# VHH binders against Uncharacterized protein F13C5.5, part 4

Target 1, 168 residues: Uncharacterized protein F13C5.5, of Caenorhabditis elegans (o76565)
Amino acid sequence: EICPMDKHAICNTGHLSCTCSVSQEDEAPVPEISCNALIARDLETGNFPVVSVEFDLNNSAEALEEFPEDAFRDKISSSLRVDEEDVIVLRTSCVGTDDTLTIQFVILKKDTNSSALPFAIEDLIDAESIATRMKAMGHLSQIANLDVDTIEYTEELVDLEFEPSNLE

## First folded at step 16 (VHH)

Design k41 (from k37 with E54A G56D)
Fold by OpenDDE, fold request of step 18:
Structure k41 (fold): chain B 168 residues (1-168), chain A 119 residues (1-119)
Amino acid sequence: as target 1 above (168 residues)
Amino acid sequence: QVQLVESGGALVQPGGSLRLSCAASGFTFSDYYMRWYRQAPGKEREWVAAIDWAGDETSYEDSVKGRFTISRDDARNTVYLQMNSLKPEDTAVYYCAADSDLYEGREYWGQGTQVTVSS
């Protein structure tokens, strides 16, 4: 089962690989830098504009042990016709429930240097626009074989399940 | 100038068929994701059907599955909606929409064509 998460989750690939979920139940050390390092968050609030997708796991995730990130990124890429490598997942979270998975992600602009970290808002496609586009499609009821419950724009990043001081 | 022009809307009897067309101009049609929407009186605009960039994948609203077929002809810059077994509930203004890749972030809409299903 995807939720609850009993292990840390690593998202993205290559130089953008980062920890997108930290589990208190995982005794292993955090293997990667927090995905917070990828983005220039608000210094006071920690907020950052993202697209948030909430999945209903009750009838669609029984066979899955982990979030199918590759399939997710591929679907986002193909649906919006952006490069898969530009789809950056920042959060995977089951906090508060076992039947709901929340994914928060952003998409790089075409001209953004993916090596120039952290990404600022100007380096990304407007998250509200992305969410609006996805919602407007009307047919994204399923992504990566997971049932989509909601798609929304938000500036509030979901907290990592466990945030030790060294991840801040 | 960018234009999407719907046509084919008409008054038909229940069980009848219509074929809607949406002619595009002013942009590279083959680079756009195409959709049909409809808006019935007193209701919100709702998604009806979609066809992807290459025309390989199609999707439909549940209420029209098995009855409606979306297709595209890139050579003619046109997207179609074949509507069979029409019902009174299908009465609405039907709109064509074109979506670019998200890098460009462009979306275009037609002015709509009226479809009325009545005995």
Scores: ipSAE 0.572, ipTM 0.813, lowest interface PAE 0.8, mean pLDDT 92
Fold by ESMFold2, look of step 18:
Structure k41 (fold): chain B 168 residues (1-168), chain A 119 residues (1-119)
Amino acid sequence: as target 1 above (168 residues)
Amino acid sequence: QVQLVESGGALVQPGGSLRLSCAASGFTFSDYYMRWYRQAPGKEREWVAAIDWAGDETSYEDSVKGRFTISRDDARNTVYLQMNSLKPEDTAVYYCAADSDLYEGREYWGQGTQVTVSS
């Protein structure tokens, strides 16, 4: 079990990464950044088009302490043959149950400046096309040693701003 | 000009074997992710097997696991599908497909080769 708190997700400053904390060690939390600052969301709805991957943690060979973001990015980038630096994880969330993990990510277009924040939809490869390609590939039943349950396009981005423990 | 040409389709009896080939030209073969699909009469085209860019990872649709093997030979620009223990339900036109990297997002398809499994 890696994320016992509902909707817990944290982005580390300056590294474009998110951490889902399963913690006894909350008295000295890692630096927080709102992943909302990485993207130019729709101001009224908070929506942003992403690829959403849901992992089934029921049969995990070992308990996760942290989401293995580097291994995730490596598998996505090698499978889709894009630069690993262009795979941007926006959300790491244990919403709704203790036995699932939801990862939401986008991929920058070729030669997009990854430091030109916030990213707009025009900076990104079409998320529906990514999800369609990933479903068609067939060998993504496991990513980063986690069993994949679903891969979907969505515009409904998990909200980070309502959890006090995500604040610094 | 990009071309994918399948060959090796034939009429075989149940329990028999065939090896399909897909010869690729007009692009750098090692830059492409390769797949096999099939389409039975009156049905939608369905995925059968895939092999990654380096040939290190393969995957199969459940009904063919253990019977079919995909492989690639980059020196000959060819992907293969070895089909063993063939069943009548394997009867279909088999298509080869190639995917570019995601930045280009291009798919190429062959014309297909007929496999018929019948007593």
Scores: ipSAE 0.390, ipTM 0.619, lowest interface PAE 1.9, mean pLDDT 75
Fold by ESMFold2, look of step 16:
Structure k41 (fold): chain B 168 residues (1-168), chain A 119 residues (1-119)
Amino acid sequence: as target 1 above (168 residues)
Amino acid sequence: QVQLVESGGALVQPGGSLRLSCAASGFTFSDYYMRWYRQAPGKEREWVAAIDWAGDETSYEDSVKGRFTISRDDARNTVYLQMNSLKPEDTAVYYCAADSDLYEGREYWGQGTQVTVSS
């Protein structure tokens, strides 16, 4: 009830106090803590370098009630051999598409203080290197029982909050 | 010093079999994700097969699925590519590659071994 996946871009992590963020004005008041507070994104463009994974939901659109974030983080961390808690999901979005789920994430450098918010680009493993390695692995055509359509590096971060200045 | 050395490349007839080996040294072999690539004349290097750190997951490019098998022997620090039902289209230089965990972010390549399939 609080953050239906099909209406919002969301992020939920086990180690961070994130709440749902809304992308439309007709939702409940925007939470004072959001995933926009996790990263120091460019205020003029909203850009931040991330790995973007698009899932094709054609075979499972009715059955998917919520994103299996723990399974996603488990697969990413085991595949890349990083600590699961270093995998930070920033966006989970179906907004603007009927059959595509977009997940955007970053990975902290080893021994980064996960409480030192907001994370700057220098705190994170290079997102282009992550995407390149994931494409080269060959076994990531399915993650968390979802069919992967694309894995790409991008700086185009899906908007979470209705107001661009949410991150301050 | 890190080294990957491919061997086993040869001239074989269509329908034949060949086993490639990649001997690794200078690093902890069980910490590395292993892959095979190939480069045919006039083409870009392309991925062929991969095997994870534990050997639990293997994956293959569609054109070799069912004909090629990747495996690893951690006691011998060696990854293998068993190639069956070889076709002229499989003619290429085959390369072994190794990836560390993401924190280290290291990638190593061998020098390649030539496989030629012709009558």
Scores: ipSAE 0.408, ipTM 0.648, lowest interface PAE 1.9, mean pLDDT 76
Fold by ESMFold2, look of step 17:
Structure k41 (fold): chain B 168 residues (1-168), chain A 119 residues (1-119)
Amino acid sequence: as target 1 above (168 residues)
Amino acid sequence: QVQLVESGGALVQPGGSLRLSCAASGFTFSDYYMRWYRQAPGKEREWVAAIDWAGDETSYEDSVKGRFTISRDDARNTVYLQMNSLKPEDTAVYYCAADSDLYEGREYWGQGTQVTVSS
């Protein structure tokens, strides 16, 4: 299963926005989507430390047409008191059951040169510290009107089989 | 320099009420997210309630929801915990905590105030 919401292709747009990511199976072609160029990930494993938010979509009244990235970034930035432009979404992924959406993101350190791509781990606020603070805040059980199932630190980025473009 | 001082802890009977205060100094109070925790004898410290920077968002642990109310008074640099319908299981040392924005990553704790609810 590619996405828990029927026939949704979730894409990111913006200046430093991540493209959506999809775990490809043998079915119909998947649009090119990737933020691989944004980060200096581990060359052997593809790992990179991120915050992973899993949403439970069982209570969605409608099929999710598009991930509300702007609302997500707004809630994250206001809750943690960081600039919205420092919140970088790297993956928007359907993983596991049809009712789950996974968002993986990082946050730039204050005054980081956003043009110095790719970002290394040293350019980013410690992802484990972010996840710990988010879990302790108590009011992040819902983000962008989606029910949060888990918030965790991980180094396991969702794998991409292609090198999709953020342009065209 | 930075200080959080809890007060208002007392011995009360079941069903009673108590208001805890946490007076803050040494930082810009409106820049901090405020929380209450408690620790019962022999137990781990547990989260009780939180209030955001503007006081617009509050949250509570399930067992206190509807009985406890967190509030903040930025003019007095103080966060409060109004505790109603107190039960013996609410007996604990109550701690105030303050969190800065994520860039700074500061966390401060008070020394606690004892609340005892006994029949």
Scores: ipSAE 0.424, ipTM 0.648, lowest interface PAE 1.7, mean pLDDT 74
Fold by OpenDDE, look of step 18:
Structure k41 (fold): chain B 168 residues (1-168), chain A 119 residues (1-119)
Amino acid sequence: as target 1 above (168 residues)
Amino acid sequence: QVQLVESGGALVQPGGSLRLSCAASGFTFSDYYMRWYRQAPGKEREWVAAIDWAGDETSYEDSVKGRFTISRDDARNTVYLQMNSLKPEDTAVYYCAADSDLYEGREYWGQGTQVTVSS
């Protein structure tokens, strides 16, 4: 099962991935880059605007051992017609539940190099606009074979389940 | 100038059929995601149907599934909504919407066409 997510491994899969596995720290390689190192938060508020997708894991996630991030990014890419490499997952969290998974992600602007770290708000497509668009797409009831419960815009990032030791 | 012009709205009896058209001009139609919305009197505008860029994927609101069909003709720059088995609760102004990719971030709306289902 994906939840509960006690510790999630940040991984390097050839692209910027912050949480690619639900495995324990000692079960996965330590990533070179942490999610927090990827973003430049607002200096005044500490906020960072993202799209939050809440999944209902009941019935849909029975066979999944980890969050299917690649499938997620592919679906977002194809649905919104953005480059897959521009879809950056920043958080995965069960938010203290066993049956709900929250994914927070952003999409880089087309002119933004995906390796130009850290990403600032100005480097991102407006997250509220993304959320609004996604809500208007009736076919996004499932993403990566997970049932979508809610799609929201938020300026708050959930806490990382695991903080890697090789922080940049 | 960008334009979306809906047509085909009419008064029909329950159980009847209508075909709405939305003619687009002033932009590259094939590069846009197309949607139909409707707004009944005193109600909020609600999504009805959508068709993706290539016309390969369609989606519908639950209340219209099996009755409505969205399609697009890129050669004619037109999106259609075939409405069968119409019900009084389908009475509304129907709007066409065009959405670009998120890189461009463009959204266009038509003026709407009135559909009335009544005996």
Scores: ipSAE 0.592, ipTM 0.781, lowest interface PAE 0.7, mean pLDDT 87
Fold by OpenDDE, look of step 20:
Structure k41 (fold): chain B 168 residues (1-168), chain A 119 residues (1-119)
Amino acid sequence: as target 1 above (168 residues)
Amino acid sequence: QVQLVESGGALVQPGGSLRLSCAASGFTFSDYYMRWYRQAPGKEREWVAAIDWAGDETSYEDSVKGRFTISRDDARNTVYLQMNSLKPEDTAVYYCAADSDLYEGREYWGQGTQVTVSS
């Protein structure tokens, strides 16, 4: 089952694909690119504008051991007609319950250099606009074979159990 | 200039059928996600149906599922809403909306067409 997540998968080299969930200290050393390193969060609050999708795992997730990030990104890209590589997942979390999965993501603007980390707000498509658009589409009741419960805009990122540091 | 022009609205009896059309001009129709909305008297505008870019995926609000069908003809720059088994609660002004990809971030609306279902 997806929840609880046992391991945290950090971005692969050369690809901005991250599953930011429960991290363990013994997973060190930490890769150079982590989920938190992808964005320039507010220095005081740690907040960052994101689209948050909450999934109901009661029916659809029993067959899945891991969050299907590629399928998720593919569905988002095809539905909103954006490049898949511009869809960046920042958080995957089952915090609070074992029957819900929360995914938080952003989408790069078309002209954003994917290597220009960390991304600032001006490098991203407005998250509130994205959430509004997604809510209006109606066909996004299921993403990557997961039942969508809610789609919302939020500036509050889901906390990681362990936030690895890429600093030496 | 960009235009979306709805047509086909009429007065019909309960159980009747209507086919709404939305003719688009002034933009590349095939590059837009199409939606129908409606606004009943004293109520907020609500989403009714949507069809994706290629016409492969459609979606409907629960109250119209099985009764309404959205389709598009890119050759004619037109989106349709076939409404069957109409009910009095379907009475509303129906609006057509066109949405671009998120990179462009464009949205266009029609002026609406009145649908009245009454015995």
Scores: ipSAE 0.566, ipTM 0.773, lowest interface PAE 0.8, mean pLDDT 86

Design r5
Fold by ESMFold2, look of step 17:
Structure r5 (fold): chain B 168 residues (1-168), chain A 118 residues (1-118)
Amino acid sequence: as target 1 above (168 residues)
Amino acid sequence: EVQLLESGGGEVQPGGSLRLSCAASGFTFSDYYIRWYRQAPGKQREWVSAIDWGGETNYAESVKGRFTISRDNAKNTLYLQMSSLRAEDTAVYYCAADSDLYEGREYWGQGTLVTVKP
């Protein structure tokens, strides 16, 4: 199964597989790349505005081993006519059930220095505007061959329990 | 200056047909994502149909098979051919055009009223 643990979330950076994080207090935590270093979250609230896409996996090909992040990024960038490298996936989350997957992402403004981490809200295209446009486009009922259930704006990132690194 | 002007609305009997037009000035249609929306009195705005940057057409499920979107690039005009009209199709119909996301510009017309008699 793609994410067997309930109420866990992961942060995938680059082309790494989708995995669920485990408790820091577990005996052998799974290494994952921390995406907390990518963004400057509000320290008082923990908020950060993102676009949240929920996929319904009930009719998908069974045994999905990895989230197809490259295909997702390609579809988003081509649909919105932005550079693929400006699409930053922050969360790949299985919070809920085994048959749903939630992806949270942001898009950099044009000409943003992609090496100037962490990104602030001011470096990003307004997430509510992105979600509104995606809903209005009418052809995003499927992304990367996965059925889209919802596309929404939110300011609440799915929480991560650890700062994992999948580079080790 | 960018402008979108809808026309072709009016009153029609159930089962009837209408053709809406959206004339654009100040930009080239083929460089934009172009769509029709509608809003019934007191209801939320609803997407109807679109032509994407590559010319592929898409339709909301509620109008698929009854409405046909098309464009004439030489006239910078978008059309919506509506057939088999029902009372639920009564609404103000808008055309809209979206630039790429970086510019984030969205243009709307004033709308044209379509009334299908009860």
Scores: ipSAE 0.299, ipTM 0.585, lowest interface PAE 2.2, mean pLDDT 73
Fold by OpenDDE, look of step 17:
Structure r5 (fold): chain B 168 residues (1-168), chain A 118 residues (1-118)
Amino acid sequence: as target 1 above (168 residues)
Amino acid sequence: EVQLLESGGGEVQPGGSLRLSCAASGFTFSDYYIRWYRQAPGKQREWVSAIDWGGETNYAESVKGRFTISRDNAKNTLYLQMSSLRAEDTAVYYCAADSDLYEGREYWGQGTLVTVKP
């Protein structure tokens, strides 16, 4: 089962690979820098806008052991007509529940230099616009064989249980 | 110049039907994500229906089974067939067209009034 998570989760690929979930059950050290390090935080609030998708795992089409990230990104990119590489997953979380999974992600603007880390907030497509559009798309009621319960935008990232140092 | 023009609004009795139209000029509907919204007096604007890039449709729960969204590409016109109308359907109905997220264009009509009353 996806939740609870027994291992840390790594999201994205290549130079964007980062830790998007931390598990208390995993004896291994946190393998990489937290995904929040990919985005430059607002200097005042310390946050940035993201899209949050909550899945109901009780209605999963199949038994999954981990979040199907590739299928998720493919569905998001194809549905919203954006490049898959511009869909950046930042959080996968089961915090507080065993039957719900929350995914938080952002989408880069078209001409964003993917090597210019961290990404500025102005390099991201407006999260509210993304969420609003997704809500109106009937075919996004299910993503990667997982039933979508809620879609929203927020400036608050789900916290990791502990954050690896982002100072290096 | 880009323009969306809604029409077809009017007064109808409960249980009646209306068909709204949204004619686009200056751009092609088939290249856009298109939605109907409505705003009742003293209430916030709410989403009603949508038709996406592939022609898939979706509806708010409040109108599901009663409203049908469609698009005529030849006429570059969006439609909303409304049936079994209720008093709570009274609102100004708006057509909205969104480009892909990269282009970031959004167009709105001026709206058409639908009044459902005995």
Scores: ipSAE 0.605, ipTM 0.825, lowest interface PAE 0.7, mean pLDDT 91

## First folded at step 18 (VHH; from k41 with G105N)

Design k53
Fold by ESMFold2, look of step 20:
Structure k53 (fold): chain B 168 residues (1-168), chain A 119 residues (1-119)
Amino acid sequence: as target 1 above (168 residues)
Amino acid sequence: QVQLVESGGALVQPGGSLRLSCAASGFTFSDYYMRWYRQAPGKEREWVAAIDWAGDETSYEDSVKGRFTISRDDARNTVYLQMNSLKPEDTAVYYCAADSDLYENREYWGQGTQVTVSS
């Protein structure tokens, strides 16, 4: 198993912590709210633009116990020269495959007040601009020692397999 | 106002070496991520190498790794591409590019310098 998933994954630990993956339903509450709760969604669709990075795990040099989020955030923030706390990971997913990992994230605009949750879509840097710049940079064929297959802008988050129940 | 000027392109024989320079002006050089690209006749422009703001992190396209070295000299506002063991397939116009931080989201390009590798 190259891409094992625990019952859930927590992203953005220490700053806007939230549940970014749930692979099994659990009788006990998930310890953090869903990452969906961080962003005010479109009233009609519930979608908003995100950057989606797909990793090809077939040639990974080591087994992946969990997503190396700190290394991912460090690489994204240093490459784009934004503050680390503005990089918000919303999804980590291998659902439907064990050789492909999908990471979805947004970047907040400079000086966005993190106490003003949920963030409005206008608080986010344009996802198409982010994806375009990342593809143009060329050096992001690997991030956190994982092989990047695609970098795309999308308006569709990968679905959580189970809804977090941390508000029961 | 912002200007990137490449130089050092030449005709060289296979196995030879060249050093390209990209002189930057009109911005705070240490604020920019610097890149080299190349475009062969009839081909799409392709990334060659990149160097971060501090020069701590460099990266290279696979076909040039071990042969090309990117570096920066902030005192001279210049990035370099040292090209060794040149091959005919390295023939291209080489472009320098500069990227601001994402909050400003600015990108600048030079006009390029021709490198030709031929017997």
Scores: ipSAE 0.416, ipTM 0.711, lowest interface PAE 1.5, mean pLDDT 80
Fold by OpenDDE, look of step 21:
Structure k53 (fold): chain B 168 residues (1-168), chain A 119 residues (1-119)
Amino acid sequence: as target 1 above (168 residues)
Amino acid sequence: QVQLVESGGALVQPGGSLRLSCAASGFTFSDYYMRWYRQAPGKEREWVAAIDWAGDETSYEDSVKGRFTISRDDARNTVYLQMNSLKPEDTAVYYCAADSDLYENREYWGQGTQVTVSS
């Protein structure tokens, strides 16, 4: 069962720190996790352009205990031919009683200094372009053995369980 | 100048076979993800098949699985679509598309080739 996530965080590889995730319908105390400022969100709305992938967990052949982040990033990187390290997962959110999983991610530009946190919009490949390309491929029906329901561009980030420091 | 030129389209009977070719020029072919699309009259263009950069992975629309095979020859800068067991519903203009990595974010299209399946 992916929802809720046990770790309550997505840990990007390399020097990037973990990003807080959303735990749905879990009354258990959430461990204290620092929400690092990975991105510079809009100060008024909290919005940030991302690619949003929604998975249908009901159709998943294998029950996963956690979001397969590495497999996800691998598929994204191989499909779009970008470096896996440049694929940054920003949000994970479960909806309902573990029937859907939403992953929101961005991709760094090739020459972006990944040590310069937080990332700004100009440091990232246009998220709408990414979503458009992914949708245009038409064959990304499964990512990391999870059934893809929707791929969308959005500026609305899913709410984190914690108050994040990802604003700036 | 970037060009994608499809060929091989023809009129065939149901159950017949065709092999489409898409010859690429003006760019580094091996650096591109290749796809076939088709558009039937009065319908939207739909994805048919795809082959990844190295030809290691292929994917197909459900309606063509088991019948169509996509392949690529990087030495010839050509992507192919072998179409077997053709059906009337396969009638469409078939388009070749080339997609770069998203760092470059380039996409090229051919002019299309007509495939007609009719008795």
Scores: ipSAE 0.603, ipTM 0.784, lowest interface PAE 0.7, mean pLDDT 86
Fold by ESMFold2, look of step 21:
Structure k53 (fold): chain B 168 residues (1-168), chain A 119 residues (1-119)
Amino acid sequence: as target 1 above (168 residues)
Amino acid sequence: QVQLVESGGALVQPGGSLRLSCAASGFTFSDYYMRWYRQAPGKEREWVAAIDWAGDETSYEDSVKGRFTISRDDARNTVYLQMNSLKPEDTAVYYCAADSDLYENREYWGQGTQVTVSS
């Protein structure tokens, strides 16, 4: 089965938006801003600590045309009891797989100014702690009506296939 | 200080039932996510069941689904584990745990209560 993500998506935090999608098809809608600009990642490696959730799409609807980001953020924020605006989705990717969707996100610390970009590691809740808590909760086998395959801490961000530009 | 005190562990025959209680003190109970774990001798501690802050969402390990029920009583600051159709493989020390919201990221554990299922 083929991942249906053929349009860029916008992730948000408060009033900010960026493109988080990785195009699987030939298309390039005009993006507003790259999600790479939200975080102060390592410029040499591109690394940044994130929580990575992989979904198994084999039992999903006929086609998942767009990632249900709002439902995802709602489930994460309610499950961990944090503000929904503090959940920042950085990546949505199906690249290299037909039946797996990868979502990478971070969570802002309480009282972080969402307009003070880019976010540094110090602005974020420790991603390893988030992943550990999520695995220990036991009721996150499905998020946003998608079956969760894995939840892990990683420092390897999925590369964006197309980086939007002209907004520095 | 924060305390979680389990009770209700006993020796029971296969097919029997038992209800465990975990009484909480020293924190605002309704702000905490509650879980049960168990550990048999020489085994790793394993998750059994969980119930969210409002009691609206519950989840269970596959081997206990349909037999165990987790519930909470916020007026009594207590979480329960009703265990039905008990089997010898349910023999373990049962622990309750409490988790705060992620911003505080606090986790507390009880000392456990022994459940033994034996013919």
Scores: ipSAE 0.449, ipTM 0.661, lowest interface PAE 1.5, mean pLDDT 76
Fold by OpenDDE, look of step 20:
Structure k53 (fold): chain B 168 residues (1-168), chain A 119 residues (1-119)
Amino acid sequence: as target 1 above (168 residues)
Amino acid sequence: QVQLVESGGALVQPGGSLRLSCAASGFTFSDYYMRWYRQAPGKEREWVAAIDWAGDETSYEDSVKGRFTISRDDARNTVYLQMNSLKPEDTAVYYCAADSDLYENREYWGQGTQVTVSS
């Protein structure tokens, strides 16, 4: 089962594929790329504009051991006709419940250099616009074989239990 | 000079059928995601149906599932809405919308066509 998520997944440095879940302090070595290192968050609030997708796990996710990030990105890319590599998952969380999964992601602008980390708001497609578009697309009832409950714009990122420092 | 022109709206009896057409011009039709909306008197505009870029995926609002079918003909730059088993509550102005990829983030709308279902 996808929930609960006990460990933070290591980000793939090759294509910025990164599932960011709860991290444990005793996890070593520290990943070279963390989800928080991908974006330039607000220094005071830690907020960052994202698209948030909430999945209902009661029916569709019992057979899954982990979030299918590649399938998720593929569906987003095909549905919105953006490059899959531009779809960046920032949070994957079951915090607060065992029957729901929340995925928070952003999409790079077409001209954004994927190596120019961390990404700023100006490097990304407007998250509110993305959420609006997705809501208007009635076929997104399922993504990666997971039942979609809600799609929303938010600036509040799901908290991580532990945030590793890649600078050490 | 982008244009979306809806046609096919008419007065029909309950249980009847209509086929709406939306003819596009002034942009690359095949590069757009197509949708139908409707607005009934005194109500807000609501989404009805959608068809993706390649025409492989379609979706419908719950009230029209099994009755309405959206399709597209890229060779004719036209999207269609086949409406069967029409009900009085389907009475509305029907609008066609075209959406680009999110990189371009363009959206175009038609002027609408009136569909009236009444006995």
Scores: ipSAE 0.576, ipTM 0.777, lowest interface PAE 0.7, mean pLDDT 86

